VH-VL binders against Uncharacterized protein YLR179C. Designs and how they scored, part 11

Target 1, 201 residues: Uncharacterized protein YLR179C, of Saccharomyces cerevisiae (q06252)
Amino acid sequence: MSSAIVAKLNKEDIIKDTVKDLAFEILGELSVSYVDSDDIKLGNPMPMEATQAAPTIKFTPFDKSQLSAEDKLALLMTDPDAPSRTEHKWSEVCHYIITDIPVEYGPGGDIAISGKGVVRNNYIGPGPPKNSGYHRYVFFLCKQPKGADSSTFTKVENIISWGYGTPGAGAYDYIKENNLQLVGANYYMVENTTVDFNYDM

## First folded at step 4 (VH-VL)

Design b20 (from t9 with heavy chain K98R D99G G106A; framework fv_temelimab)
Fold by ESMFold2-Fast, scan of step 4:
Structure b20 (fold): chain C 201 residues (1-201), chain A 120 residues (1-120), chain B 106 residues (1-106)
Amino acid sequence: as target 1 above (201 residues)
Amino acid sequence: QVQLVQSGAEVKKPGSSVKVSCKASGYTFTSYDMHWVRQAPGQGLEWIGAINPNSGNTAYNQKFKGRATITADKSTSTAYMELSSLRSEDTAVYYCARGLWGYSYAFDYWGQGTLVTVSS
Amino acid sequence: QIQLTQSPSSLSASVGDRVTITCSASSSVSYMYWYQQKPGKAPKAWIYYTSNLASGVPSRFSGSGSGTDYTLTISSLQPEDFATYYCQQYHSYPLTFGGGTKVEIK
């Protein structure tokens, strides 16, 4: 399943536009679910209004032996399409960072991601500009270096270009500077379909 | 560098009209709504209305409907707010502000403000 | 129309004090936005999506809340924090602001 996930991310230019030349191996399935909505399944479109509250996130390793109770995980959420897919001057926009997530297996063999660990950047729902088309909202799950404490990790103070000041900077730079190992990914698409706001009252 | 630069202060007589401009630079003008907000001396902030510069479609606070007219010129990246039938209580600093529904800050960049004084 | 009520309308505080400002909405909103305004200046985006600090805003500021009740807190007031703070909802039209809370020198 790992190869199918990587193939989809490559086909949709997610790797090229976010993690670039990063060497990685997908170790499991990253499940993302919004309340009263279809599950995220590698690129399905979602209504903007359905995604404003933080999702429930779980990780299901293909092989439980690859993650132990001593490991910690980090979750990153990024928009590489800001302000649009063809104009990246604000990209990437940081939407969510959680670190120090413990590896605790549930009865179904999944690891709870949301509601665990230390929230570095609070969840911000998708907000693509009107007439900007579809944006890809990408979740990356990473394994932290063994022995790293929470003071090792930086939070993103300016969400635009993840504070790096260079268009296109974001998750790749954060992963590299914090020595994270990418192990899971998922994404969905949102466009701003609000009717032009025609408030005639 | 995102900038919103407004026209200079105006002194108007009751019953006249004023038209304030807001020139945008440093971003794609048609990708953001432009809002107008006023603040009377020593008072709070009051939303007047907004325009989608791409469609030309407008929204108004009912309090200003019929007196306020908001327009945008895509070729010059400039938004305008015209307020007619001016009264002394219209004396205020008028701000343009960039916004859009549901992305980052509601009003992330503001013009410097234009003082409109209505007096006899 | 959603009415926003800020409390207190003004407060006097000293450097180092903990300051709490509240904003109550007449109807439930998803997020609250906060602006800082200094005399003679345009408002500045300060807190967005209830709890996220705008670029350049010091970490002593925080925002919280849900539904109808929202709060801005300054953990240790500094001289540059003396200003008027406004809450705003972007949930429905017309867009509305709170009446403002003026944080004054004691």
Scores: ipSAE 0.014, ipTM 0.578, lowest interface PAE 6.5, mean pLDDT 87

Design b21 (from t9 with heavy chain K98R L100R G106A Y109I; framework fv_temelimab)
Fold by ESMFold2-Fast, scan of step 4:
Structure b21 (fold): chain C 201 residues (1-201), chain A 120 residues (1-120), chain B 106 residues (1-106)
Amino acid sequence: as target 1 above (201 residues)
Amino acid sequence: QVQLVQSGAEVKKPGSSVKVSCKASGYTFTSYDMHWVRQAPGQGLEWIGAINPNSGNTAYNQKFKGRATITADKSTSTAYMELSSLRSEDTAVYYCARDRWGYSYAFDIWGQGTLVTVSS
Amino acid sequence: QIQLTQSPSSLSASVGDRVTITCSASSSVSYMYWYQQKPGKAPKAWIYYTSNLASGVPSRFSGSGSGTDYTLTISSLQPEDFATYYCQQYHSYPLTFGGGTKVEIK
């Protein structure tokens, strides 16, 4: 059920810290998989090293009739915890933007997301500062307005605060400004566990 | 405006020490690591080490083990690199550069460089 | 330590030429970073996370690669592009730079 995903995002303050009052009509499961790693399971921790290469992403609608061949999807990845969960002066940090993803069903009833569409911002893996604790890395899948020209969508030149220049600005502003509809989400957590420049001379 | 301003050129004798300063302005000094990189005349870039100005923790290239000391003064937003037991091959331009791993261009802002000449 | 080997060490090219510079790591790295340096100046951040252009970098520049092999390409060389380019890894300590590739006018 879509409400279960929304409930989990709400419990972990992802809604409060990212998309706020945007309508959440989750139409399916957003699967995110990194090479040789556990699948992303709505908030599990991941080793930082395992997440540096772009993941394989697919979307499995609960009901295939919810999306048609005329629809286009956009994928957003954001970090609301920059530099840390308790200090958001650089939040949100933009990690990935793909637009114009076609709705093409595979044999298993899933839609390929990664490797499709137009990459607007190249994938940047998690980079939590040393000693900053866990960061939440959040993927949002959105449906584009019917017939939209994605070349008119907001350009994210500076990844800090998604270029808006206001701490906490990011996915919410991008989604609202470009009239996107939130249809899928997933997230995971990463902590930089490397020692902070603490080795013998 | 974000800026790193380094101390002026130095001429030192073999066996002596040099201490180069790097004063930061236009950003929160404690939020970025400070790195030191050198470049001998006509040669490439070589990483010396880094400091986290908030914690004071340091990391060094083993090549400079026991000779380089990197420090930071939060009250003046200034980082320092001291190199002891100077040899002629230490003649180089020494750069400071700031870094926030994962959130920028690695070394996104550089100081102008300090030429250290070691000669008898 | 991870050693970065750049090829060629220097090249001569004309305005309008396509220029390719390679950087090979002695062991696999996640990303490569590139810096442009002009004589008497500090290096400038140029490409980050393998393929992303730093602010102000012209679109004729591109970066690509994975594992041990990385490339910087200039699609149509301009007069302001004559410089030395350095690759750098941030995968493990000590941080290391390639030996540099000097792009010279023919």
Scores: ipSAE 0.007, ipTM 0.517, lowest interface PAE 9.2, mean pLDDT 87

Design b22 (from t9 with heavy chain K98R W101Y S104E F107M; framework fv_temelimab)
Fold by ESMFold2-Fast, scan of step 4:
Structure b22 (fold): chain C 201 residues (1-201), chain A 120 residues (1-120), chain B 106 residues (1-106)
Amino acid sequence: as target 1 above (201 residues)
Amino acid sequence: QVQLVQSGAEVKKPGSSVKVSCKASGYTFTSYDMHWVRQAPGQGLEWIGAINPNSGNTAYNQKFKGRATITADKSTSTAYMELSSLRSEDTAVYYCARDLYGYEYGMDYWGQGTLVTVSS
Amino acid sequence: QIQLTQSPSSLSASVGDRVTITCSASSSVSYMYWYQQKPGKAPKAWIYYTSNLASGVPSRFSGSGSGTDYTLTISSLQPEDFATYYCQQYHSYPLTFGGGTKVEIK
């Protein structure tokens, strides 16, 4: 299933616009579920209001032998479309960072991601600018380098351009500086169709 | 470095108008909404309204609608708040504060405040 | 109009104390924002999107909550933390602030 996931990410320019030339190997399916909502299915649109609370996230490896109990995982969530799909001067916007997630298998052969590890950046739901069209909200699951010191993973203090100060900087830079390996991905789309200052008196 | 610099203190008579300015620097002026918030002596914060400097679109707290006028001048990166028909109850420190358009990131940078005193 | 009620209106605490202040909304909101204000100064952005600390805010601060109930906590109060804290909602216009909680020295 890894080739199908990669093909979808390429079709929607997610690889080109976020992780660029980073080597990655999809090791499983990243499941993202919001309360009382359809599951995330590699690019389905979601109502903005349904996505404001943090989702339940699980990872199901295609082959359990590819992850050991000694491995730790990291989850990144990014918006490459800030302020819009065609204008990226604020991109990427950091929405969520969890590190040090243990590889612990549940009854269904899945690994719990949400509610585990150390939350570096608390979840921020989608907030696309009014009349900016659809934004892609992208989750990346990464494997941490063996023996990584937890204290080296830092919070992103400024969510705009992930604090790097360069439009378009984000998940790619964070992954490279922390020597993370991409192993999973999922995404969905949200738009805010209301006009700015939609306040009727 | 982001800075919002406001005009100086004003003393006004009841029934007059006041226009407070807020000059922005260190960022793209048209990418951030500018909010106006006031604080009466010893009281809490009260939102007056906001402007999107790029579109010119405004939003007002109904309490101030018809008396407050918020404008922005792109060429000088300056926002203005004019309050007419002043009453003694309008005595307050008036603040401008920026907010990233669409993201509701919070009012992350504030001007130093302008004290407006309304008395006879 | 969404009304925000902060509790307590003021509190006295000692350095090293754990301090918790609450903000209750008259109707459900998606996120809460917090500002710190010291006497004679403009407010400073302190917490955004309920639980994210603004740049330069010490890690002893935390925010939490959902729906109508939100909290700002200081795990170990320091002298520089004595200030008034205001909550604020972005859920609907007009934007509203809580009445403030004054944290003062005991």
Scores: ipSAE 0.025, ipTM 0.632, lowest interface PAE 6.6, mean pLDDT 88

Design b24 (from t9 with light chain Y49R T50A N52K; framework fv_temelimab)
Fold by ESMFold2-Fast, scan of step 4:
Structure b24 (fold): chain C 201 residues (1-201), chain A 120 residues (1-120), chain B 106 residues (1-106)
Amino acid sequence: as target 1 above (201 residues)
Amino acid sequence: QVQLVQSGAEVKKPGSSVKVSCKASGYTFTSYDMHWVRQAPGQGLEWIGAINPNSGNTAYNQKFKGRATITADKSTSTAYMELSSLRSEDTAVYYCAKDLWGYSYGFDYWGQGTLVTVSS
Amino acid sequence: QIQLTQSPSSLSASVGDRVTITCSASSSVSYMYWYQQKPGKAPKAWIYRASKLASGVPSRFSGSGSGTDYTLTISSLQPEDFATYYCQQYHSYPLTFGGGTKVEIK
């Protein structure tokens, strides 16, 4: 049985449009917080201007015994809706990659994600085109295989289709080629609502 | 303040349909899922389904799939649940409930309920 | 479908008594939620994420549990606590509720 998180991602076609047939083993809650803003709550809309600085990210396992100090985590952020929800010719767009995040429990039982590990791709905030509707900005937290050679993790040079050259390629391909396990997810929605003389451009 | 106001009680004949409304206020309607739950007289709570008012995407309990249709109108901040092919066992109070994405409060606010009576 | 079994189905207790209600899931769940329902009224959010009290819920209420077994405890029962309490899982669809525990004051 899928977790409530997986059920919500399925309802919004996030799984269909990103990680497809990859198994989720959701181990906890992925918390994403932008300065002076509501926390990300699995699909709430956010003002574009509130999301341009990198968020604070934490992971709270449901059961601490499922992650140990030997484990390392990876965080991926992707936009499957480029240029829009109905046209994916530039999808997925890579927005953030952190690898080699240590499993270190804070006093509240959470694991700090942001500010830890190795940033492979610097954070790029949402930039939906005008008149493209809402874009889903999806965070995936993954467990790295034990004993993995971290030197195999590289920067995604072309953020369009994560450099794979095929519309719709992205997080799925990265997760598969690096033998990552999906353990957490969260997402939010952003629409470009700015108004000016050239609202078509 | 968050408020969910449902339409009034209905008396329906077997085989007919009923459409219950739930008007939301005090929050951004499109930001949170709306669920529908029913309760037969003297019985427990039973989940019917949910809608994301922003996308229009729905999820249904298989028991009601094919008979229940959940919709939302963004312009009026109103969710609807239509149940067709009514039977006497569909007599229940029907509730709408706001979902804070399931992470914190679950169904943090509920409508007052709409009694639907199905009798010949 | 995840089945939730509440125990007891009903109980009678005196003001000041400690009351414990249990909810057992047929499969491990990530979160459990509790609702209070009084006769003729809609349910109210009561405890979320197993242990966190909703706004306005008196501190005499507490929740605990993980995996398949969850509990709601009232440390000192008051007259306003007579109600039916329902657990609910948010682990998977369809969302399911326990059968309810009716708390009546002697």
Scores: ipSAE 0.005, ipTM 0.515, lowest interface PAE 13.3, mean pLDDT 86

Design b26 (from t9 with light chain Y49D T50A N52Y; framework fv_temelimab)
Fold by ESMFold2-Fast, scan of step 4:
Structure b26 (fold): chain C 201 residues (1-201), chain A 120 residues (1-120), chain B 106 residues (1-106)
Amino acid sequence: as target 1 above (201 residues)
Amino acid sequence: QVQLVQSGAEVKKPGSSVKVSCKASGYTFTSYDMHWVRQAPGQGLEWIGAINPNSGNTAYNQKFKGRATITADKSTSTAYMELSSLRSEDTAVYYCAKDLWGYSYGFDYWGQGTLVTVSS
Amino acid sequence: QIQLTQSPSSLSASVGDRVTITCSASSSVSYMYWYQQKPGKAPKAWIYDASYLASGVPSRFSGSGSGTDYTLTISSLQPEDFATYYCQQYHSYPLTFGGGTKVEIK
């Protein structure tokens, strides 16, 4: 199952365009659900208007022994396609950061992600420019190093290039400098099809 | 289940106008852009324009700007394409086509086509 | 305005042959759509997002590509595959189609 997720992410250039050579050990399934909408299933398109409110996020480990009560998780959401898939002068755009999410198992064996931990960057819904094509909105779930908390992490002050000032910088740099371990991912696609009568301008 | 049913063939004189309809069923009409594409005999596909049926906003290929008008009626789930000042080179099959995934430039379903013949 | 160039414009092939058609964009595009059209019929959705087959499309079809260069391949041509194939870009208005590639029986 974990190999199927990694294969899908590789096929869609998600890994190449975001986390690159970082170690990726998928420990479970990251579920992302927007109100009154289909669940996110590794790349399905979503209407822009359906994604403006923060989603409900859960993580279901394949093996509960891989995560302990001492562990903390971090959730990152990034857009590597800003302003478009083929021009990255604003990429990556930071859409959501939660840290210090406790590992607390619910009755069904899942861990609540949304509504837990410390929100570092508030959720910002997809806002692809008109006529820029599809953007990939990628969620990464990470395991924090032992003893870390939100106060030790770098703050993302400018969402453009995650504040690094270099086109293409983003989740990779944040993960690496904070010693986070990638353990889950999911993504979906949105484009802004708002039709403009004066598009030729 | 998804169906796009277009109005019947028309024969028009040069200088007149034609209005083709496309009645949608089997999906939420306002959730997907509707496009119009034409194909002259023996030629390729040419995009005319599109409408967002929810907002009423339209976009047109510059080649048809000022002659094509695309509209939509939410109550009847019907899109329309009117082309004015017809010329003989406007003879073509005109198709309506539904956006693939709510927000997409690709088309998952096409109408059967409406042949418009412009002759004396 | 993005121009799409398909090559070849036509080809003749036999049942069982491997067929490859290409679509080149004048500038980089995010996603490409392919349609199959048979004489006297409306086009049918065939491949979306460069590589995903539409529902009901046989697995002998595949798509690949990124940026400016995209390809549709038929691994073992069957009689029902003789048709004209069109590419279309997902990137920007005005929407544009390639000129089409007609796949004919040899």
Scores: ipSAE 0.005, ipTM 0.449, lowest interface PAE 11.2, mean pLDDT 85

Design b27 (from t9 with light chain T50A N52R S55T; framework fv_temelimab)
Fold by ESMFold2-Fast, scan of step 4:
Structure b27 (fold): chain C 201 residues (1-201), chain A 120 residues (1-120), chain B 106 residues (1-106)
Amino acid sequence: as target 1 above (201 residues)
Amino acid sequence: QVQLVQSGAEVKKPGSSVKVSCKASGYTFTSYDMHWVRQAPGQGLEWIGAINPNSGNTAYNQKFKGRATITADKSTSTAYMELSSLRSEDTAVYYCAKDLWGYSYGFDYWGQGTLVTVSS
Amino acid sequence: QIQLTQSPSSLSASVGDRVTITCSASSSVSYMYWYQQKPGKAPKAWIYYASRLATGVPSRFSGSGSGTDYTLTISSLQPEDFATYYCQQYHSYPLTFGGGTKVEIK
């Protein structure tokens, strides 16, 4: 299962374009659901307007012994395709950061991610430029170092290049800088095909 | 690297029209809406309208509808704003401004501004 | 039309002071945008999505708020921060700006 997820991320260049040479092992399935919409299924397209409100996110470990009640999780959301898939001068764009998510199993054996922990960066929905094609919106779930004070984690105050000031900087830099361990991922695609203006005049 | 370069200052008589240009470079012109905003001396910012340079579709503030015409030339990456039936109250610096990217992201780059003075 | 009211219209402060500027919308908006403008210059992008700093904006600036009430804060005012700050909504057309808050040195 983990190999299937990694193969899909690799096929769509998500690993190459975001987490690069980072050593990681996927420990479970990261479920992402937007209200009144299809579930995110490792790269399905979504209407831009359907993704503007924050999604419901859950994590289901393949083996519960790999996460304990003492662990804390962090969720990252990034767009490596800003302004487009082929031009990355503004990449990566940071869309969401949550830290200190507790490992608490629900009745169904999943861990609630959304609505838990500390929101460090409020959710901002996809906004690909018109005629820029599909953008990949990537969620990464990470395990925090044991005993870490997440208030010391890198503050991301700029939407462009995660505030690092270097095109292409983003989730990889944040993960390495704060000693996070990548354990889950999912993504979807959005292109801007909405009407030009919603102004009724 | 991204630049919006506007045409020079204009002095016009009441009742005439003015056409201001905004030449874009450093990005894909057709991918971002271009907006026009004005600022009267010592006053705040007022949105005039916008154009999608790819489709040519426009939106106008009701206050300027019928007097303002916004156009775009894809071949030269240039947007234009023409304002007709000028009054002294139209004396202002006129700015073009680029959308950050797609949906509701604000303006990331502004032109340097064009002063339009309307006087008898 | 969504009207934005900024408060105060002007303020005088000293270097090192904490400065707070507010922007109130006549109806709920999803997010707020802020621009800095110095005399004789075009506005500069300053804060996006209520709270995200534009590239090059010093970390002493922060934004917060939701719904109808938004705030721009400067934690320790510096000489280069004297400017007029404008809020803007992009929730609905026509796009509107606040009246501006002029931050002046004492």
Scores: ipSAE 0.013, ipTM 0.586, lowest interface PAE 7.6, mean pLDDT 88

